# Designs tried in a protein design chat: VH-VL binders against q9umr5. Part 301

Target 1, 268 residues: q9umr5
Amino acid sequence: SYKPVIVVHGLFDSSYSFRHLLEYINETHPGTVVTVLDLFDGRESLRPLWEQVQGFREAVVPIMAKAPQGVHLICYSQGGLVCRALLSVMDDHNVDSFISLSSPQMGQYGDTDYLKWLFPTSMRSNLYRICYSPWGQEFSICNYWHDPHHDDLYLNASSFLALINGERDHPNATVWRKNFLRVGHLVLIGGPDDGVITPWQSSFFGFYDANETVLEMEEQLVYLRDSFGLKTLLARGAIVRCPMAGISHTAWHSNRTLYETCIEPWLS

## First folded at step 12 (VH-VL)

Design pi43 (framework fv_nofazinlimab)
Fold by ESMFold2-Fast, scan of step 12:
Structure pi43 (fold): chain C 268 residues (1-268), chain A 122 residues (1-122), chain B 112 residues (1-112)
Amino acid sequence: as target 1 above (268 residues)
Amino acid sequence: QVQLVQSGAEVKKPGSSVKVSCKASGGTFSDYAISWVRQAPGQGLEYLGYIIPIFGVANYNEKFKGRVTITADKSTSTAYMELSSLRSEDTAVYYCARGSYDSYGYEPFDYWGQGTMVTVSS
Amino acid sequence: DVVMTQSPLSLPVTLGQPASISCRSSQSLVYSDGNTYLYWFQQRPGQSPRRLIYKVSNRDSGVPDRFSGSGSGTDFTLKISRVEAEDVGVYYCMQGTKWPFTFGQGTKLEIK
């Protein structure tokens, strides 16, 4: 039998978005129990990420307890950050494959059509003023806003991403690293035609330097310091990178070729 | 000049709802957050919640979660606070207040509305 | 929740004399960015509050020099060097470091 699959959605999203993904899984792995978590849907996805982590934690505990052989996570967009924190705070998780589906793992910095509906055009250069305050940090999007021109403010004010990435010290950092390292496989998926995640390499732990030049994962301080275990996972052979061109942000969970190439092989 | 103008006093029955408006003039509406604070007669200040209009959603104090709804209409530069399932202890002056960011950061409560008295009585 | 405690709650002052109001928080108000989100407000009877001080010690534009804020960590003070008749009202401290943001009980300043 196949391990159960838990799906975590993204910003302004809901369980309805994963209809095609469920069909693909049923076709290739019939009998798989798939649970798409119906929490923090729509505008509730703007709640602080630590609040979302607590809610999703409560939902996944009974699923993991009923599956002693392990579970798989498929976490889309913002949901990939929720899953990152979930794996760090749970000292008893039994996740085999963590499949991160176009998630801004090093943060977001960009004017996109998606964000334009929330902000006036070209707000990326000014968003740091709102986001890097206690008021802004009560909203999920500010929790992973990573302005490369104000990296000191990001490092000091981010209540979520800077902490789970080990970019700023936290009392629980050692335990979080130990817990995260229990994951079997970290499957990173993303691509240049996403159009929302900026830079798209954020899905692979790459990010902008102060000149907006992308530095890949192995050049990041968080990797070099092994702050939460990326270097250890890579050395163990546990990191899978699956970039694919031609896929827009809302299509990652509904593209058959993407599923067969990047997701299906990791659903034991 | 920046000014926040609130709607007039309301008298409501227990179990009903009230919706108070706060119209902002001067400055760009999307460049600030709007907080809602209440003050029962002879008592201190209590934070209900706040909205950052560009996000389109509000953050609520847990004490009022499920009863309070804060919204903003960017086209009219107006914020609203709706409180449902009214009880006598909800009798208070309700204030809106602006928080702004200048060239470097964010500060709350730089301007306040005049207040709206909401009386809940049978 | 962070509890904000003010003292005294009633402050009778002779005109022209100094006044001092204390505000204590149940936990440190230093945010991760090194800033302390402590604010002071003045409210006259029947009027809306007015912000006097932001981030412990920064005086708002138009606020007279006789008002000053100081403090660190959990202990904060608002001082009025020479009380004037227009200073009558209730003074509130507020913390904006941790949600939900909370106010002190208020200190009523009265002329003797």
Scores: ipSAE 0.781, ipTM 0.902, lowest interface PAE 1.1, mean pLDDT 91

Design pi44 (framework fv_nofazinlimab)
Fold by ESMFold2-Fast, scan of step 12:
Structure pi44 (fold): chain C 268 residues (1-268), chain A 122 residues (1-122), chain B 112 residues (1-112)
Amino acid sequence: as target 1 above (268 residues)
Amino acid sequence: QVQLVQSGAEVKKPGSSVKVSCKASGGTFSDYAISWVRQAPGQGLEYLGYIIPIFGLANYNEKFKGRVTITADKSTSTAYMELSSLRSEDTAVYYCARGSYDSYGYEPFDYWGQGTMVTVSS
Amino acid sequence: DVVMTQSPLSLPVTLGQPASISCRSSQSLVYSDGNTYLYWFQQRPGQSPRRLIYKVSNRDSGVPDRFSGSGSGTDFTLKISRVEAEDVGVYYCMQGTKWPFTFGQGTKLEIK
């Protein structure tokens, strides 16, 4: 039968957002056990990502233990970064497909509608001053804030993303890479009309250079150095890219065409 | 120049709640984290939590989670600390304090409020 | 939590003589950015605390140069080169490297 599916939500989100996704999975793969994790809901999603990783780890361990054939992860927005870290810190995970729904895998930099809602009076240029400090790093959004004009601050102060991407050294980097490489498939989903993830190519490991020109994954140092295994996964044929236009940030988990095209094929 | 002015002393009964205000005069209220620290009579300093007003959310010391709420109102440049389910052990002077930025970072406690005595007694 | 331990807790000092306060942390206070988020505060009787030193050794504007901070890793010192009557009070160290941020117990400095 079908492998269980574990769903991890995003910033200011909860399990309710995945009602349509659950319906689609039930229609195409009836009998699939789907667990949407109700941890760090709403405002609690602003807690530090490492704290969230620990909490989600506690929840996924028993699910994975009961599924010797493996599990699938569907991780939305910020939740994709939580899942990145879970795959690295768990030396015994049995994840087949890691499906990343519009997650800022190389970070976030932009005054999107989402940031304007959260910070009505803030400009993107102001966030580096707050985010790249111990005070700011206690908030999840600062953990993946990636200001391309202050690369030195991002590299040195990011307590999460720079470490998970292997952009700064960490004692556990070799083990994290080995663990991450056990994933069966890395399915990357995103698109130009998302409106929140900036640049949208961050969902595919692309990101801004110092001139705010987007460089794709294969031009990133993290890929070229194979810091956490992207180059190895691509060579293995384990990375799937599924871009789709016309989908706004809050619609990735509720669009049937997106589901049928990008998600359904990876739920064995 | 920024100054922090706190609300006046409070006497509360056990089990009630108290809400202390901290009004910033001048400066850019939203640009700084505002910390809340308390000091029981004759004792040392204890960090309760802090808010970064632009995030609209606070971070709390685990010891006080469930009882402390820190909020900020940018329109009045005022931060608040509310402590519920008061016990005699909560008798203390409560301080608000803000920080400053240099080119690369945030430093806490460049300005302190005058303190608010909260006495919990029957 | 990071435990901050100050010594001595009581520091009687002769007017005009130097004073030294030690602060030790249970783990390194060096943040990933290379900075050490160690702070020193002074609290005079009946007053709010005031920050004297930020990031180990940087003296705040208006703080007399007889105050100096030093140290690295887990071991930090606040020195007063010549104690004046106005220095009576309690001195606290604080770490801001790892949440929850924590204070030392305080050192009461008084003239003997």
Scores: ipSAE 0.686, ipTM 0.861, lowest interface PAE 1.4, mean pLDDT 90

Design pi45 (framework fv_nofazinlimab)
Fold by ESMFold2-Fast, scan of step 12:
Structure pi45 (fold): chain C 268 residues (1-268), chain A 122 residues (1-122), chain B 112 residues (1-112)
Amino acid sequence: as target 1 above (268 residues)
Amino acid sequence: QVQLVQSGAEVKKPGSSVKVSCKASGGTFSDYAISWVRQAPGQGLEYLGYIIPIFGTSNYNEKFKGRVTITADKSTSTAYMELSSLRSEDTAVYYCARGSYDSYGYEPFDYWGQGTMVTVSS
Amino acid sequence: DVVMTQSPLSLPVTLGQPASISCRSSQSLVYSDGNTYLYWFQQRPGQSPRRLIYKVSNRDSGVPDRFSGSGSGTDFTLKISRVEAEDVGVYYCMQGTKWPFTFGQGTKLEIK
């Protein structure tokens, strides 16, 4: 039988967004128990990511306990960051495949159609002022806002992403790294036509330098220092990169070709 | 120059709800935190919650969670604080406040509304 | 929650003399960015509070030089070098390092 699949949604999202994904899984892996977690839906997705991690942890514990053979995680957009932290804080997780669907793993710095819809009167260059404060850090968006022109503020003020990426020291860093490294496969999915995740290479641990030139994962200090295990996972053959052009942000969980190419092979 | 103007005094019965407005003028509204604090007669300050209008959602003090709702209308630059299930101990002056930016980032409570007296009596 | 404790709660002062208000937090107010989110407010009778000091020691525009803030970690002080009649009111410290943000009880400054 197939390992259970746990799905974690993204910003302003809910379980309804995954109806096509569930259809695909049912077609290719009939009998798979798929649980789409209905927590922090809609506007509640703006709650601080550490609060979301606690809530999702409580929901996944009984699912993992009932599946001694292991489980798979499919985590979309912001949900991919929640899953990153879950894998680090859980000393007993049994996750085989962690499938990250277009998640801003190195952060977000974007003046995109989606950001303009959310913040029509605010420029991406100005969000650092509110985001890198205790007030801003009580909102999920600010937890992974990564302004490359104020990298010092990001490194020092981010209460979430800088810590789970090992970009700033934390007393639990060694334990978090050990826990994260228990994952069987880290499957990274994203693409240039996403239109929301900026830079799109953030889904593959690439990010802007101070000149807004993208540096790929292997050039990041996080990778070079092996801060939370990326270099170790890559050497182990456990990192899968699956970029695909032509897919917009809201279509990653509803594109059949994407599913067959990037997701289906990692569901066992 | 930034000004915050609040709605007028209210007298409410126990069990009812009150909604206080805070209209901002002069300067930008959407990317600042708008905080709500209250002060019972002769007592100190108590933080209820705040909203950052561009995010469209609020953060509430657990003490008031379930009873307080903070919202914002970006088109009118107005923030609202609604408190339900009113009790006599909710009698207080309710203030809205907004911060400012300097070279160190966001600093809260630079600008304050004039306050709105809410009296809860049977 | 972070508990903020002010001392004294009542501060009678002779005009022209210095005044000092202490504020202690139940845990360190140093945020991960190295900043300390400690604020001081003045509330004159019948008025809205006014911010005097932000981040421990930074004086707001328009606040007289006789006001100064100092401290670190868990112990903070607001000092008025020479008290004037207009300084009468209640002074509050506040921490903004950990949600929920909390105020001290207030210190009522009165002229003797």
Scores: ipSAE 0.701, ipTM 0.868, lowest interface PAE 1.5, mean pLDDT 90

Design pi46 (framework fv_nofazinlimab)
Fold by ESMFold2-Fast, scan of step 12:
Structure pi46 (fold): chain C 268 residues (1-268), chain A 122 residues (1-122), chain B 112 residues (1-112)
Amino acid sequence: as target 1 above (268 residues)
Amino acid sequence: QVQLVQSGAEVKKPGSSVKVSCKASGGTFSDYAISWVRQAPGQGLEYLGYIIPIFGTGNYNEKFKGRVTITADKSTSTAYMELSSLRSEDTAVYYCARGSYDSYGYEPFDYWGQGTMVTVSS
Amino acid sequence: DVVMTQSPLSLPVTLGQPASISCRSSQSLVYSDGNTYLYWFQQRPGQSPRRLIYKVSNRDSGVPDRFSGSGSGTDFTLKISRVEAEDVGVYYCMQGTKWPFTFGQGTKLEIK
């Protein structure tokens, strides 16, 4: 009777990370069919995001087709960007709740402890050179790297995020917007103690300006222009914001209080 | 200046694996793409794949996916290309190459290794 | 895959005369950033390839000015204004716009 739940993992992650989440869902919504997609696990999570979107699309189509009442998506970290694109490219999706767990929806520009081996402080300012090239764009991290000091390069070279956000024109933009707007609820979750997603407000469609001052969603051009439907969704009452302090990046899918507060209410 | 030095020639049996090294000196290593290209006798150049060491994994041409693995050891500034399930058609000179940066852009293949001959024979 | 087609494949040239090599791609090589990721390489006998031209027309440091690259979209040309003896070798074009990155078949330049 509960709608099926589809879970999409994040960078360097796999289905095994979601054991606690599945336990919580079973306790509060017994009988829910939960499918954690075992695609692009571990190092394969570095594959280009459009390649991941295609693979995940093939996996979700039969699940959605068998659930005429609808499905819910729970998408963690980088997985939230995969789900953003899925909702845009699928003209027949029946997603009710799209639950985004600490995903860099406006991109990443971060010198973080989790990614310090990949993005040491001395290198973050120089990543734009390789990321905004055809070589870099074959890696998922570069697909959503958003250097606020080289926004012109991001807008022109990003093969993924700039397109799904409507920041650069695309022939399919109108169709992608129409498809995305079919979603019932957009549930945004994140917080200041994440330690990986930088700025953490990226999980709520906020991001740095050229001075590294965070501008919230309502100040973004993509919102003001309603490029992919955020303004329309907010007007419908379909956007839910659930910030929570005290949660590190690897704990969003394993914190009971977070689950009860931000996730449980949206699993019908 | 940047210099790439590759390991020596190898003769391998069909079905075995070969691992070629490419040691970089001069300049920085971690944030450049290190490409692997091969050239069979009398043939042209063929792109196998590349690695950006800071990301820790390679990107492979689909033709070789499942047989090619490219890795990097940042502590020794050395990239490796391993090719498994060797066939006679894999007989070739294998090159590593590294790019350079101009203003805002990455330009590949500015520096090349000397090449490593891999011969696959029964 | 983007197919890169070179012509001619064999180019006998008299010393001091001009030479021209064509490279055609099966798809446009213009990337979303407006740049065209087309490269030209020279391989002298027994040596590793050497990059001559990057992004269609930019000559690498140390490459003689008798070498020039031109073109747009799908049609590209490498020209040598006056062929010298040291120019003998095989010339390759390459596209870096779309993965997998691909090379032309090569053009062998030899002195008549």
Scores: ipSAE 0.782, ipTM 0.901, lowest interface PAE 1.0, mean pLDDT 91

Design pi47 (framework fv_nofazinlimab)
Fold by ESMFold2-Fast, scan of step 12:
Structure pi47 (fold): chain C 268 residues (1-268), chain A 122 residues (1-122), chain B 112 residues (1-112)
Amino acid sequence: as target 1 above (268 residues)
Amino acid sequence: QVQLVQSGAEVKKPGSSVKVSCKASGGTFSDYAISWVRQAPGQGLEYLGYIIPIFGTANYNEKFKGRVTITADKSTSTAYMELSSLRSEDTAVYYCARASYDSYGYEPFDYWGQGTMVTVSS
Amino acid sequence: DVVMTQSPLSLPVTLGQPASISCRSSQSLVYSDGNTYLYWFQQRPGQSPRRLIYKVSNRDSGVPDRFSGSGSGTDFTLKISRVEAEDVGVYYCMQGTKWPFTFGQGTKLEIK
């Protein structure tokens, strides 16, 4: 029968946002046990990502233990980064499909209407001053802020993303890579009309160079060095890319065509 | 010129709450963080937490988590520290202090408020 | 939590003579960016604390050059080359490298 599904929400979000996703899963895969994790909701989603990883880890352990055939993860927006770290720090995870819904896997660099009320004029050119400090790294947004004009500061000060991407060395890197490589499928979803994730190609491990030209995954040093296993996964046929135009950031979990095209096939 | 002006002294009963204000003048309020530190009579300094107003939320020392709430009102350039379930050991001078940023990030405590004495007694 | 330990806790000093305060951290204060987030504060009787030194050795504007900070890793020193009467007060070190940020217990400087 169908493997259980664990859902991890995003920034300023909660379990309630996934009501349509649950309906779609029930229609196409009736009997699937779906657990939407109700942790770090609303403003608590701004807590440091390593704190969130620890909390979500404690919640997923008993679910994985009950499912010896494996589980699927559906991780939305910022939640995709939480799930990236979960797969690396858990030496016993049994995740089959990791479905990343419009998550900034290489980081975020952009003023979006979704976040503009937090910084009225423009946050993108100045946020590096706040984020790349011990003060800023206690907030989740700063953990994956990736300013391409201050890449040296990102590499040296990021307490989360630079480490899980293997962009800066870490004592646990070899173990994290081994653990991540146990995943069955890495399903990457995103699109040009998202309007929040900037650049949108970050959802597919692409990102800006210093001139703000987007370089795709295969041109990234993390891929070329195989720092956490992307090149190995791609060679194994385990990476699925599912871009879709016409979907705004808050609609990825409520679009039926997206679900049928990009999510449904991976919920064995 | 940059100044931090705090609200006046408070006398509270055990079990009540206190809310201390810290009004900033000079500079752009959203461009800096506000820290809260306390000092019991004759004792050292203890860090309560801080707020970065542009993120709309604060970070708290776990010792006070659940009892302390730090907020900011950008329209009045005022930060607040509220401490609930007061006990006699919460008697202290409470300070707000600013952390501003330059090309290399935030530097804490470049300007301090004058302090607010909070006395908790029955 | 990073524990900050100051020595001595009481420092009687003769006017015009040098004074030295040590601060030790239980963990290295070097952040991943290569900076050391160690600070020194002065609190005169009845006044708010005042920052003297930021990032180990940088003097704040308005702080006399008789004050100097030095150190690395886990061991730091604040020196006053010639103590003046207005230097009476309590001196605190603080680390800002790891949350929660923590202070030393303070060193009370008094004229002998």
Scores: ipSAE 0.722, ipTM 0.869, lowest interface PAE 1.4, mean pLDDT 90

Design pi48 (framework fv_nofazinlimab)
Fold by ESMFold2-Fast, scan of step 12:
Structure pi48 (fold): chain C 268 residues (1-268), chain A 122 residues (1-122), chain B 112 residues (1-112)
Amino acid sequence: as target 1 above (268 residues)
Amino acid sequence: QVQLVQSGAEVKKPGSSVKVSCKASGGTFSDYAISWVRQAPGQGLEYLGYIIPIFGTANYNEKFKGRVTITADKSTSTAYMELSSLRSEDTAVYYCARSSYDSYGYEPFDYWGQGTMVTVSS
Amino acid sequence: DVVMTQSPLSLPVTLGQPASISCRSSQSLVYSDGNTYLYWFQQRPGQSPRRLIYKVSNRDSGVPDRFSGSGSGTDFTLKISRVEAEDVGVYYCMQGTKWPFTFGQGTKLEIK
């Protein structure tokens, strides 16, 4: 039988968004138990990511306990960062495939159509003033805001992303790395037509330098220093990169071709 | 020049709700966060929560979660604090306070409103 | 929650003499950015609080030089070098390093 699948949604999202994904899984892997977690829905998705990690942890523990053969995670957008932290803080996770659907793994720097109601168009250059403060860090979006023009502030003030990426030291870093390395496969999915995740290469651990030139994963200090295990996973053959053009941010979980190419092979 | 002007005193019955307003003038409303703090007669200061208007949502002290709602209307530069299921121990002066943002982060409570007395009595 | 403890709670002082208020936090107030988010507020009778000191030792504009803040880690002090009649009121420390932000219980400064 197939391993259970746990789905973690993104910013301003809910379980309803995954109706097509569930249908695809049912067609190709009938009998798979799929649980879409209905925690931190809608505006509750703006709660600090460490709070969300705690809540999702409580929800996944009984699912993992019932599946000694392992589970798969499918984590969409902001949900991919929640899953990154879950894999690091859980000393006993049994995740086989961690499938990251267009998640800003190195952070976000951009005002997008998806977030225009939240951010005025001109706020991209000014968000660092709000986000890199104890106040701003109480909102999830600020936890992964990564302004390449204020990298010192990001490194020093980020309470979440800089820590889980090993960009700033943390007492638990060695344990977090050990736990993360237990994952069977890290499947990274994203593409240039996403329109929300900026830069889109953030979904593949690439990111802007100070001139807004994208440097890919292998050029990042976190990779070169193997801060949380990316270099080790790549050497083990455990990282899968699946870019696809033509897919907008809200369509990653409802595109059949994407599912068949990038997700289906990893759902044993 | 920068001012926070709050609505007038209210007398409420137990079990009802109260909604206090705080109108900001001077500076751009979106450049500020608005906090709500209360003070029972003769007592110290107690933090209820704050709102960053551009995010459109607020953060609440767990003690008041479920009873307090903080909102902001950017078109009128007005923040609101609504407290429901009122009890006699909610009798207090309620203050709004502004916090500015600069290149080094936020600076809390640089300006305060004049306070709104809310009395909860039968 | 970070507990903020002030002492003394009541501070009678002779006009023209110095006054000192202590504030202790249950945890270090140094944020990861190296800043210490410790603030001092003054509340005169019948008035709203006003900020006197931000980030431990920085005096707000319009605050007289006789007020100074100092300290580090968990121990902080507000000093008034020469108390004047208009200084009567309650003084509060506050931490903004960790949510929820918390105030000390207040110190009432009175003229003897």
Scores: ipSAE 0.700, ipTM 0.860, lowest interface PAE 1.5, mean pLDDT 90

Design pi49 (framework fv_nofazinlimab)
Fold by ESMFold2-Fast, scan of step 12:
Structure pi49 (fold): chain C 268 residues (1-268), chain A 122 residues (1-122), chain B 112 residues (1-112)
Amino acid sequence: as target 1 above (268 residues)
Amino acid sequence: QVQLVQSGAEVKKPGSSVKVSCKASGGTFSDYAISWVRQAPGQGLEYLGYIIPIFGTANYNEKFKGRVTITADKSTSTAYMELSSLRSEDTAVYYCARGTYDSYGYEPFDYWGQGTMVTVSS
Amino acid sequence: DVVMTQSPLSLPVTLGQPASISCRSSQSLVYSDGNTYLYWFQQRPGQSPRRLIYKVSNRDSGVPDRFSGSGSGTDFTLKISRVEAEDVGVYYCMQGTKWPFTFGQGTKLEIK
């Protein structure tokens, strides 16, 4: 028997987006119990990420309780950040594989074509002004907006990403790190043709410096300080990096080759 | 140079709904929070909610959640506040307001509409 | 919700004399960025509110220098160094640190 799979969707998304992923899992791992969570769908995906974490936590607790052998998480786009926080706040999670599908793990900075539908006027250089305020922080996109030219504002005002990445101190940081480290495998997926996640290396814990030069995970202060356990996980052999070119943002959950290469091997 | 112009006074019966408009002119529309605040006769100010038009959705005060809907039409630079299931205690002047940017970031309530009187009476 | 309490609720003042309005919050208004999201508004009879002060002590453009804001944490003050006839109205404090954002009950300033 296969461990249950829990799927968490992304921004302006719903469970319907995962129909192809469900077909692939059924074909390769027949009998797998897959639960795609129908919470914070559509416009509700803009609710503050801590609110979403609480809602998803309540939904995953009974699923995890019924699976003593463990569960797998597949978390798409913004959903990958929800799952990051879930793994930190749950003292008793039994997640084996956390599969992050093109999620902005170090944040987002860019007016990609997809984001231009949300931001019809380019907001890349100006969004920091509203996002790094209490007004902006009531919206999920601002919770992980990471302007490399105003890193001080991001560090001090981000109510979500800076805290879960250990970039700003939090009373629960030690417990969050301990909880996160219980994960069996951190499977990071993303690629240069995504077209939405900017920089695309954010899906692999890389990010822009002040000159918009991408620094990879091993050069990040959060990794070097081991703030939430990335260095420990890498040393343990628990981080899997699976980059793939030629895949646009909305295709990560519907590409068979991607599934077979990056996802299927981690669904025990 | 930003101006906010609201729609005219409304008289409504209990149980109906009202939709108040707030048209912005001068300056940009999409990247500022547009807040809705009300004031019952002789009373203080109460925050209903706000929208940041570029995000396409609003944040609501829990007291009004389920009854209030705030929307924005970027093509006409107009924000709307719709309140349903009206009660006599909803009688108030409804204001829209928006912020601006200074050297230290976003500052709310820099510009206010003239207010729209909504009277709920049977 | 954060409760904002103003005192006095009624403030009769003589022209040319100073006036002071207190605003207290039930919780600290210091945000994680070190800023305090405390605002002061003036509402003249029959008019929309007007922002006077943002982030505790910053005076808006066009607001006379006789208006000043001060305070920290949970205790804030709006001062008018010399009251003029045009200052008649209701003054409100507001917190923008924690949603839902809340106003004080208002202080009515009247000339005696």
Scores: ipSAE 0.725, ipTM 0.873, lowest interface PAE 1.3, mean pLDDT 90

